# VHH binders against tRNA dimethylallyltransferase (miaA): the designs that were tried, part 1

Scores and structures below are computed, not measured.

Target 1, 307 residues: tRNA dimethylallyltransferase (miaA), of Elusimicrobium minutum (b2kdr9)
Amino acid sequence: MTIIIAGPTAGGKTDLALNLAKLIGGEVVSVDSRQVYKYLTVGTAKPEGEYKNGVYNVDGVNYHLVDFLDLDKTYNTGSFTADASNTAYNINKKGKTAIFAGGTGMYMQSYFGGMDVLPKADQALRAQLADIADKEGKQSLHKMLSEADPESAALIPSGNLHRVMRALEIFKLTGKKASELRTNGFADISQNNFMVYIEWDKEELNKRIEIRTQGMFGGMLKETQDMLAKGYTRNSPGLRSLGYAEVIDFIEGKKTKPEALERIVILTRQYAKRQRTWFARYKNMYKADGSALNAEQILAEYAAWKK
Structure headers, positions and changes below count from the first letter of each chain, unless a header shows other numbers; antibody chains are not in Kabat numbers.
ipSAE, averaged over its two directions, is called F for ESMFold2-Fast, E for ESMFold2 and O for OpenDDE. V2 adds 0.75 times the mean of E and O to 0.25 times the DockQ between the complexes of E and O.
Where letters were taken out, [cut] stands.
Atom coordinates printed by the task and the answers are left out, and those that the model quotes come from them; centres of patches stay.

## First folded at step 8 (VHH)

Design s1 (from q3 with G101A)
Fold by ESMFold2, look of step 8:
Structure s1 (fold): chain B 307 residues (1-307), chain A 121 residues (1-121)
Amino acid sequence: as target 1 above (307 residues)
Amino acid sequence: QVQLVETGGGLVQPGGSLRLSCTASGFTFSRYWMHWVRQAPGKGLEWLSGINKGGSSTYYADSVKGRFTISRDNAKNTLYLQMNSLQPDDTAVYFCAKVRAYSGYDLFDYWGQGTQVTVSS
């Protein structure tokens, strides 16, 4: 069985996921674009765990897709969908339930809503298209796209050479329009999956974010200093995670501690708002009261959902 | 049901000391980080100190570092705050707080009723 737990930052997703996993013998799959990074534990609110037999384990529960990626690597929806698919397969092969928990809505959408399968890049073809753009102008390529795939041409600015070339490449390689090979809209993944959304009063969540940030700062500072000492920089992809740029500004004397804290709080509240906005698009979620979460109640709701 | 009961507050003169206790029930105390926060009259909540599950790591706000000491006794389900060199601006209601998740800072979930500390001549 599959259970999806969504909610805002600082909202209790991890705790609920772990409690559910313990009740049903499941394993957790993290849906978080930043907890994938090694070393960054405090600032990403990564659950405390240790490796057992090569798997990150939190209080007896295998917790997947956390703490594995070096700070100099990028991670995107393609990486997530591949990793999540492999992870879910291995969990199911053991006869266990995968509990997906996180706040990165685009990752959830990409995995559960599916992604179009697109042909790999063809270097010779891309070189030909680039040469046409150099000699005849970007408008010439966009006109070619208008003839091949008018729907894509209406959505892609003529000056965006990368997107125009990619859409043309897809058409030339497959004989099909890029618009036909991609979903055109947002799939409501709550229609065919049991999905829990953790609700909080906005002002109460904002207050908890402020207190959380006050407590986190010392640990974020230590983590950041350690990573800079290892040779990572503010340009390292992992150190672009929320809050770390502000801590680096403090280290470099560009901000005082109060200024850095205030900025991190603002950014975190903005992120929580973006998460609320994203998940509001899913219309069939079970909405759980964050102040009164109960894993046994959630399991009962799942049983009712099946009927 | 989760309960946190703070005790040990009172009236103390500047420079004095108090030891606060927080007795926990309704959850597995040793699996959670615990924190102290306070609220001065007419002010918002202020984070003071945190302690990890086993008590091996402690953290303090700059305003209390060197004067306050957080500790825990997992066998007794009790959190402590030793407060020394108290000053009038330490006057507040002091709360212990449980973090819901298995991280130190993910969700500050539950607050006790608090215990009043008043520092006055």
Scores: ipSAE 0.315, ipTM 0.734, lowest interface PAE 4.0, mean pLDDT 86
Fold by OpenDDE, look of step 9:
Structure s1 (fold): chain B 307 residues (1-307), chain A 121 residues (1-121)
Amino acid sequence: as target 1 above (307 residues)
Amino acid sequence: QVQLVETGGGLVQPGGSLRLSCTASGFTFSRYWMHWVRQAPGKGLEWLSGINKGGSSTYYADSVKGRFTISRDNAKNTLYLQMNSLQPDDTAVYFCAKVRAYSGYDLFDYWGQGTQVTVSS
């Protein structure tokens, strides 16, 4: 069983996810591109927790894919998809429910969209294809691809064996062209998954963001100072997270505190808007009122959805 | 049902002190950060202070730092704001606010009715 909780930053996703996890014996997988970074807690609105036996734990619930990445490391959609797959597998292996909670739309799309559209890797088939490449050359595989899916062949160089093999794999396993799957447009992951979107009134959210930012600044400042003291810079990928550049500007005397706050508020509101726009593309989400979230209600809706 | 009830407001002279209380019910008080905010006439909401779940960490706006002290008693489900050296510009309605998430820096989901604080000679 999988439940998806999406919504704007600080919209209550974490609380809802945790409450659900406690009710159904689940674990949470964070879908947030910034909460992955170590030590950045306030600015990323990471839930308070601690590592126990190698797993980040929040109030007794395992909370995955947070607070593990060094600030100088990059993390992308591919990285997330791989980690999420492994994490979900492990959660399911334990007989527990994976609750995906976050606001990073691309990450959500990559993981769930890929699962719905693309077949799993077939190691036997890959081995066969690899053998062909070894015996007959990479061009032979590319030729096979050109016959099966000319459009993919045109886009994938013969030297990129991994992509060639993947495209062939898709075709051989599904009978569908990888190029067709790419052109079929945006896969609505809410069709096959129970997806909750935490909805806020725009004006209300904007006001709340302002107050939130006021409260966060002190913590962000401390975090930033600590990271800078450790040798990280404004160019560190982790510190490129929303708001930290403004804090650094303040530290360096380039911005006043009011200026920094105002900018952070603007950026946060813009981000929330982008999130709203992204998730609006999913047509079958359950819209939950952010001002009245209830985990039991969500479970009831899930039951109705599955029926 | 979540309820927050602020008390302790009133009229005070400049330089005076007040202690506000916020009594919480309907949720596990000790699991959530709590904050104080205020709204002065004709002004927007202003964040004042926050306190973590256990009360070990406190945060303040520059405008009240050194004058206000936030504290909590989880056994009594009560949040406090000790306000010293009050000034006329501290005149406002004061609200306690509950953080929604298991983090101290998330949006607030519940507010009290507020308590009026008036600082005037």
Scores: ipSAE 0.498, ipTM 0.801, lowest interface PAE 1.2, mean pLDDT 91

Design s7 (from q3 with G101A L107M)
Fold by OpenDDE, look of step 8:
Order: structure tokens, then sequence, then C-alpha cells
Structure s7 (fold): chain B 307 residues (1-307), chain A 121 residues (1-121)
């Protein structure tokens, strides 16, 4: 079982995802290109948590793909897709629901998109394939895929077990190659996945962003100073995240605090707008009112959607 | 149902002090950052102060730093704002606000009705 929660920055995705996870015994997979970085918490609005047994945990919920990457490392769509695949596989293997929550549209598209016609998942077949991987290794499955669908095998690394399995599943169930089912067009991932979009009034969101930015600046400043003290620079990939350049400018005396704040607000609003535009391309999303989010309602909608 | 109720506002002379309270219900108060904001007549909302879940970290706007103190009592589900050295430009409706996420760095999802503070000679 997979649920997608999308929305603009600061839209309440994290809270909804956590509440939903608690309700249904799920785990959260962050779909955010910036929350992956260690120590960057304030500027990325990362939920407070701690690593327990190798997994970031937020109020008892495993929260994946956050706070693991060094600031000098790069992370891209391919990296995310691979990690998300592995993570989702592990979550499902435990019999838990994977809740994908985030605002990075390209990441969402990369992971969920690419095929127009997808057969329903066969749990028995997946279990069988998983067993093969466990007994014979991931390379064995990849070899199977290479024999069945060489094109897919060329595109999917052997380490991406979930995608390898999915491609094999498609082939075994339908007799068609996953590579043949790929379309050149934009795949609407909301057609085959339950996708929630948190919607806000534009003006209300803009006002709230302003207040939010004012409130978080002190924390961002401290965070940035600490990272600079550790030897990171404005050119560090992690510090290229939204708002940190302005904070650094402030630290260096290039901008006043008001100037920095204003710029961060503008950038944040622009980002929110871009997110809205991106996700508007998905035509079958459940639109949730940001001012009245309810995890139980989301679950009910999911039940209705699944029928 | 989430509810925030602000109290403690009133009329005070310049240089005076007030202590605002915000009583929270309908959610686990100790899990969320809380903030104070205000709105003066004809002006937009202004962020004043924030406090983390446990109360160990506090943040202030430059306009109130050194004069206002935010605190909380999680056992009582109450947020406080001690306001000292009040000035006429502090006249506004004051609101407590709840953060949406399990962090202090997200949008607010709930506000109180506010309490009027008037500073005048």
Amino acid sequence: as target 1 above (307 residues)
Amino acid sequence: QVQLVETGGGLVQPGGSLRLSCTASGFTFSRYWMHWVRQAPGKGLEWLSGINKGGSSTYYADSVKGRFTISRDNAKNTLYLQMNSLQPDDTAVYFCAKVRAYSGYDMFDYWGQGTQVTVSS
C-alpha cells in the first residue's frame, strides 16, 4: 500500500503524513530534495527527530530519506529514485504502508511515473521474487530482468531491487515488457496512485509564509553559522538550499536582516507557486483543504479510491 | 477540536507591563512549537516570538527583544507572553499560534481569537 501526500512548502505535509502513519501503521518517505542533508533542519523545515537503529524517527514514526547526506554531497533525482525504491520495498516487506510525503515534483515523477499502463501488484509474485533475491542475490534478479526485458535492465540498476522486481512483475503478469509500456508523454501518476494534494488559498499561503520566515530566521542564522564554522561554504550543495544564501549574505554584511527576510519570503513564495504549477498537471489528485487536514478523512478517501 | 484562547490584554500606560496567556486544548500541546503574533490597526501580521516544545529555546523579533519574554507550561497547556516596557506602538491584537508540524519551522494552522492590548497615556 502506497499513499502520496503532496503540497506546497510549509503546507502541512509532514504533520499529515505523520498522523496518517500513526493511524495505519505506516512509515514516511520524504520526497524533499533538501531535507536529505544533515544538520539542515530549520531552513528545510525538517521534522524534529532522532536516529534510532539507523532510521530517523519522528514521534515514533520512521521517517526515511532525511538527514543523512553530508552538505558537500550532491543528491539528484536518480539518487532519490534508487533510495526510494529500496526504502519502499523494505517498508512493504514489513507489511507497512509507505507514505510518500514531499513537495519535490521531479522526485515524485521520477519514482512513480514512466508507464501508462501498470498491472496491479501481485503480492505473491513479489514475495517469490523477493525470495529469489534473498537466496540468490540481487544480481540474480537483475539477470532475470535482462533476459526478459533488456531495455529495462539497462535502465534499472541491480541495486534498485524494487524497480527490478516491478519490471519483472509486469513481464510475468502481462507478458509485456515494462520498457514497452513506457510512454514518451508525461505520465499522470495520480491515475494509478492515491495522491493527496494539500491545497491553500494563495493569499493566505503567502501571508503565512511571511510570518513563518520571520519566525524561523533566528534558527536559520544559528544553523548557518554552525555549518560555516564546520568548514562548509555557500557553495556547499546543502547550503544552496532556499534561504541559506541570504542568511550568509546577512552574516557577511552584504544584506541587512530585513533585506534577507524579504528575499527569502519572495523565494519561498515563488517556490510554492512552482510547486502548485507542477502538481496541477496531475488530474486525479484528492484535494485536501490545508486549513482542515484530517488523517481519518484521507484514509476514508483512500478506501473510496481503492474501490 | 483545536482551541486557543488568549487572555490578559487590556489598557496600560506607556512603560507598563502585561502578561498574556494562551490556553490550548484539542491537541497535545507539548508536541508543538508555539508562537505569538500581533496585528496593529492598519498593519499586517507581525511575528513576535516563538518557543520550542520543551521551552528551552526561545526566539524574538527585534522589535520586542529585551522587553518581551515567551514561556510555556506544558502541564497546564498554557503559553505566556510577559510584556514589559510597553510602548504605544505595541498597541495591537495579540494572537497565539500553533505550528502545524512537529517542528518550530512550519506554517501556523490554528490561531486564537486574539486579545486586545492598548498602550496609551
Scores: ipSAE 0.095, ipTM 0.599, lowest interface PAE 3.0, mean pLDDT 89
Fold by ESMFold2, look of step 9:
Structure s7 (fold): chain B 307 residues (1-307), chain A 121 residues (1-121)
Amino acid sequence: as target 1 above (307 residues)
Amino acid sequence: QVQLVETGGGLVQPGGSLRLSCTASGFTFSRYWMHWVRQAPGKGLEWLSGINKGGSSTYYADSVKGRFTISRDNAKNTLYLQMNSLQPDDTAVYFCAKVRAYSGYDMFDYWGQGTQVTVSS
């Protein structure tokens, strides 16, 4: 099953998600548009982990959709929805709970809101598609997908039969692209999913953002210098992540360190405000006190929610 | 319950030294990054230094680098800050801070009550 942890930047989402995963034997799926990028660990607050058997692992917990994308690649709601679908499928196939954790509300809306408008699996159609793959190869299905839904085909590897078949099934059943359906409607995803929102007093969070930014700057600087040395630029999609342009301005002498820090703090506070505004649209979230997060209490609320 | 208690502050002359201690309880100290922050009168909080779980990596704000040394003794659940070459603008209340277990910088979780350091005005 699925638990959703949402909250503002610097709000404790990662710790709560990992603590929950350890308690119930779950795995975490990151919902963050910037943590997908390799190399950018400190400035994106990516949890510290190491690869174990090809999977990013944080203190014994598999942590998905982090640290895999080159800085030159874009990542969007379509990318996230495709990747999240495959990841959740694989976690559930192992009998484990997927814990979605992050602050990128549009990604959550795209994936979970799109599930409300997607058709149920059609076993006869899936059998037909599986037969095509058996007889003509997985690349034949991927070619069919590239003709029907090029955006999905660009995001789904030809070897991932499950994802390819699902996207084709959606197109054949609805006449519309899976990517198009996932972006076309707003639904209160908290109605059909257990969703926790980590709540903070605005001024308390703002103070914590200031101290956090001071502590992060040295690591952001090192990361940015390394990436510029490799040939990436301020226009590389990954280096457009919050704060990195300001660090580049400092490196280039266009800003002093205090000026860069001040600007990063302002931008981070603005981002936290946008997150609060976005998540206020969901009316059935369990609101957790960020200053006193309690994973066992959250599990009790989840049990009550399941009825 | 998490507790952090700072000691070792006091009055010193410019150029002097102090060693601060922070005794931790209520959590597994060795699992967490630890930090020092300070607050001068009428000013906001300033991050000074951080140290990883095992003590192998240390980090410093520019304002204290070369003068302050962070260290930890995981067997004694104690964090230290050796402060040398103190200047009047180092006058502040000094706090030790615990971050969450899974990111060294993401969120400062708890602060102690602080210890006053005064460098002669």
Scores: ipSAE 0.309, ipTM 0.731, lowest interface PAE 4.2, mean pLDDT 86

## First folded at step 9 (VHH)

Design t1 (from s1 with Y105W)
Fold by ESMFold2, fold request of step 11:
Structure t1 (fold): chain B 307 residues (1-307), chain A 121 residues (1-121)
Amino acid sequence: as target 1 above (307 residues)
Amino acid sequence: QVQLVETGGGLVQPGGSLRLSCTASGFTFSRYWMHWVRQAPGKGLEWLSGINKGGSSTYYADSVKGRFTISRDNAKNTLYLQMNSLQPDDTAVYFCAKVRAYSGWDLFDYWGQGTQVTVSS
């Protein structure tokens, strides 16, 4: 029982995830490579919370994979996949839905792309296909594949009965070609997972990024100064997060404040664009209007999707 | 139906003061960070000030630090901006803004209709 909330930075993912969690008694798993770090709150837009019984809690909702990692530690797709697997297991063991929310597409791809996005074997269907091969020959079955999924048929010899049957099985069970589900070696995780993508008009999102960055700078400066005073450096993995290098450049006199602000805005807008491009590769997402998010509508879509 | 209504704008002479108010309805005001932004004629939005949900932490843009004071009264669902030493460059429409996420620094979600402040003789 899993819901995935994706969207660009500054797009409202956290609020939607929390509202959904409250409606269904779920828990949130953060998918954000920056919010894992302790101390970096302003520049990562970390949701305000406190630890209750050893779990970070945001307004009554358990919020996982946030605020736990020291700045001198690395965090990558392997780290996320291990942590997410354990976290989702524990949430589901309690009978609750895990709501994955964030904008780090590589983390989502690494975790969910490792799951089988193809349907499990259907023994009755395989028996029917095997009967066709026995009575009409393997070439007849391959001709069926040629009509259903020509790209797969071009790659699978007619004598390879198991591969021909598997590709036909996928088509009959899903209505989609096996070749389409695995395009360019990139598994489309939206085919087997309910994903919501929060859409924003580019100009509106860029405008919001601008005012957000203006407001964040003072707080980012304060927390960066505090971390440098504690002995962390620009080489500390956590301080390589977007925006913090530019703040350090300002502190060191390599940039003026206007120069640092302008650079942070540009980099943040570029990151939001890369997120849009990344998530556009997932073809079965429910696209939600970021200006009018409605958690009850999302739940109705989830119920329909499960059919 | 979230609503934010700004009041207290008007015409003021250079060096004067105004106190802006923003009354909130349609959401639990005390659970959200609040901000003030402004838009001068022909210019983009400028962030001015922010305040956390309890009111214990306040933040200011350099352009207004020392002249403007943000505050809130959670019992009255009201956000305030005390504006002193106003100059012609402060002429703008002033908006209060709610952040959508609980972090205070995520999406600026809802704005009021704004209140006009004009500083001139």
Scores: ipSAE 0.340, ipTM 0.750, lowest interface PAE 3.7, mean pLDDT 86
Fold by OpenDDE, fold request of step 11:
Structure t1 (fold): chain B 307 residues (1-307), chain A 121 residues (1-121)
Amino acid sequence: as target 1 above (307 residues)
Amino acid sequence: QVQLVETGGGLVQPGGSLRLSCTASGFTFSRYWMHWVRQAPGKGLEWLSGINKGGSSTYYADSVKGRFTISRDNAKNTLYLQMNSLQPDDTAVYFCAKVRAYSGWDLFDYWGQGTQVTVSS
C-alpha cells in the first residue's frame, strides 16, 4: 500500500501525511529536495523531530529522507530515487504503509514514473559553472542554458542558480537536454497510484505565504548564522535553499530586513506556482481542500479508489 | 470544526497593558504551533509572535520584542498574549492563528474573528 500526498509549499502535506500514518500504521517518505539537509529546519519547514535508533521520528511516526545530508553535499533525483526505493522496501517489509509526501515534482516523477537515469552531480563541473555565475553574473549562466536547452531556460528563472546549473550539468554530461528528459515518456503516475493533491486558492495561499515568511525569518536568521559560523558559505548547496540567500544578504548588509522578506515571499510564491503547474499534469489526483484537510476522508477516498 | 475565539481587546492609554486570550476548539490544541498576528487600519497583516506545541520555544517580531509575551495553556486550550508598554501604533485587530505543520512554519490554516485593540490618549 502506497499513498502519495502532493501540494504546494506550506500547503499542509506534512501534517496530513503524519495523520494518515497514525491511522493506518504508516511511515512517511519525504519528497523534498531541501528537507534532506541537516540543521536547516525553519527555512525548509522540516517537521520537528528526533533521531531514534537511526530513524528520524516525528510525533511517533518514522519520517524518512530528512535531516541527513551535510550542507556541502548535493542531492539529486537519482539519489532520491535510490534512497526512496530502499526506504519503501524496508517500510513494506515491516508490513507498514509508505506515505510519500512532498512538493518536489521531479523527485516524485522519478520514483513513480521511472524517469531516465539522470547523471550524478559533477562537483568539478558545478564549480566551473558557479565560477561563471560569480564572474559573469547569473544571467550569463542562464544565457548558456538558453542556448543549450531553451525549454529549460524558459521554465527556470535566471535567479535560480541551482536549477540552471543542474540543467546545464545534465546537458554537458549527457548531451541530452533536461527538458527532453522530462518530456519524453512522461507517465501520469496518478493513474496507477493513489495520489492526493492539496489544493489552495491561489490568492489565499499567496496571502498566507506572506505572513508565514514574516514569522519564519527570525528562525532562518539564526539557522543561517549558525551554519556560517560552522564554516558553511553562501555557495553551500544546503544554503542555496529558498530564502537563505536573502537572509545572508541581510546578514551582510546588502539587503534590509523588509527587502529580504519581500524577496523571500516572491520566491516562495513563484515556487508554489511552479509546483501547481507541475502537478497539474497528473489528471487522476484526488483534490483535497487545503483549508479542510482530513486524514479520515483521505482514507475513505483511498478505499474507494482501490475498488 | 476548528474554532478560534480571541478576547481581551479594548481601549487602553499609551503605556498601558492588555492581555489577550485565544480559546481553541475543534482540534487537538497541544499538537500545533500557535501564532499571533495583527492588522492595523490600512495596513497588511503583521506577524507578531509564535509559540511551539509545548510552549518551550517562543518567537517575536522586532516590533514587539521586550513588550509582548506569548504563552499557552494546553490544558485549557488557550493561547495568551501579554502586551505591555502599548503604543498608538499597536492599534489593530489582533488574531490568533493555527499552524498546520508540525514544523510550526506552515500556513496558518485557521484564525479567529479577531479582537480590537485601540491605544489612544
Scores: ipSAE 0.456, ipTM 0.772, lowest interface PAE 1.3, mean pLDDT 90
Fold by OpenDDE, fold request of step 11:
Structure t1 (fold): chain B 307 residues (1-307), chain A 121 residues (1-121)
Amino acid sequence: as target 1 above (307 residues)
Amino acid sequence: QVQLVETGGGLVQPGGSLRLSCTASGFTFSRYWMHWVRQAPGKGLEWLSGINKGGSSTYYADSVKGRFTISRDNAKNTLYLQMNSLQPDDTAVYFCAKVRAYSGWDLFDYWGQGTQVTVSS
């Protein structure tokens, strides 16, 4: 069982995810490209928590893929996908529900839609497939592919053993069809996953972003100062997170506080807009009103969806 | 239903003090960061102060730093704002605000009706 919660920055995803996790015995997998970084809590709106037994815990709920990466380390879609796969596996192994919550669209897409992240070659598996081809003929493998991934089979000639094997390998290793991992197409992950989108009125969200930013600035300033004191720079990947450059500019006297605040607000609004645009591509999401979120309602909708 | 009720406002002279209270209900108060904001006549909302779940971390706007103190009593589901050295510019309606997420710096989803603070000679 997997549930996806998406929405704009500051939209209430974390709260909803946590409440839902508590109701159904789930754990949360953060889908946020910035919350992965250590020490940066205010600017990334990271939920307050603590590592317990190697897992970040928020109010009794395991909250994964947050607060683990050094600021000088790079984290990308591939990194996330790998970590998310491992995390989800472990969650499921425990018999718990993985709740993916976040606003990083590319990460979400990569994990659920397969994008360009393909499994590494498995030599043992390839050997097995090759053996089948040798014993039963190339057509046998192609038939296997046609059963697993008809679209790939239609595109790949049976004589192209390498491509046939690769497509099968992908399917066997990931459970995903190679045809769905096409770089040329956008897979609507909401077709096969229960996906909730937290929707806000644009103007209302924009207004609220402003007051939020006012509150965040002091905390961001302190965080930034601490990180700079530790030897990190504005070029550190973690400090490239939204708003920290402006804070650094302020620290350096390049911007006044009002100027920095204004810029952060603009950037945040723009980011929210980009998120909205990205997630609008998913056509089967349950639209939840951001002003009236209810985990029980979401659970009811999931039950309906599952039928 | 989430409820926030602000009290403690009133008329004070410059240099005076007030203590605002915010009583929360309808949610687990101790799980959420709380903030104070205000709105002066003809002006937009201004963030003043924030406090984390346990009260160990507090944040203040420059405009009130050194004068205002935020605190909370989770057992009483109450948020406080001690305001000292009040100035005419502090005249506003004061609101306590609940953060939606468990993070202290997420979007505010609820605030009360507010309490009027007037600083005048």
Scores: ipSAE 0.371, ipTM 0.747, lowest interface PAE 1.5, mean pLDDT 90
Fold by ESMFold2, fold request of step 11:
Structure t1 (fold): chain B 307 residues (1-307), chain A 121 residues (1-121)
Amino acid sequence: as target 1 above (307 residues)
Amino acid sequence: QVQLVETGGGLVQPGGSLRLSCTASGFTFSRYWMHWVRQAPGKGLEWLSGINKGGSSTYYADSVKGRFTISRDNAKNTLYLQMNSLQPDDTAVYFCAKVRAYSGWDLFDYWGQGTQVTVSS
């Protein structure tokens, strides 16, 4: 009893998810790496809601996996998979449909596809490994890989520095071999799950991102000032959410307001493009027109899909 | 069908005032944030002001802060923009806009046909 709603940032996923939930008595599970954080509402476009009986509630709908994580905490695919499993189980146990809505494709893939949890790239560690290769040679790194993860070393040529460094990075960060963590391939989660993708014309979405960013800036500024006053810094994981570093640059006098706005727009457009590229890999999605979303039509498609 | 109809534009002298209205239909007006945007000749859209569902929180672009006042009447499904101290660079088509997804800052997905404001001697 699961519906998946995917789409680009600013694409209307929350509105569709809430309307669907109201029609069928379902509950929403947010799939968003930024909305998990407390305090950051404007810049993450968090739906307006309030906690009711311990659950975040948006216009009468329970909305899970939003607004619960301190800004100093990290959140990754492993955390999401565990939280999503527990949440979906509890929703389904009540006889309700879990509506997963978001744009974080890696989170969706990790939960629905069983993809291994791979650690985020660590730029300091990459720089260290690159320096070793520069000073001691590529063969030295491959020898290190042979000792740490012989199966990966057998498959990766010593001249392929990128793949050698990545396998070493995974081992150092997790204590496990990359060969043990990777799956045999990418599972198309749309094959066995009803999945809606919200489509937008690229130029039309970009125009809307620009207007949205102009409107958001004042609220993002207030939020950022409040969080800095509480002792959080630009290094707090939550304040690395899209746009907040640029607002901090403005606060510190490193950027003018127009410069910060322009940068946030660019980054948001780039993020929307990366989301589109990720979701293009799923071949059996129901494609919904973002300019004309219709929850009743989506329900009809879901009913047909179940047959 | 969502409809937003702007009225109240016209020709005004520098330093003058206008009040714009936007009447809404086809959705539950009181559930959504509303915004004003404008487009000057040959330029892109500029966000001007936003107001939350109940009207208790208002937001303004620096270019209009202190001169423009956004308000709403949920009983009449109407959004307003009081514009004072108008200057020639306020000349534009003014649109009201609805935001999707119960967030005040999600997709700006629909706006009206616009009303022309011209500030000229």
Scores: ipSAE 0.410, ipTM 0.786, lowest interface PAE 2.9, mean pLDDT 87

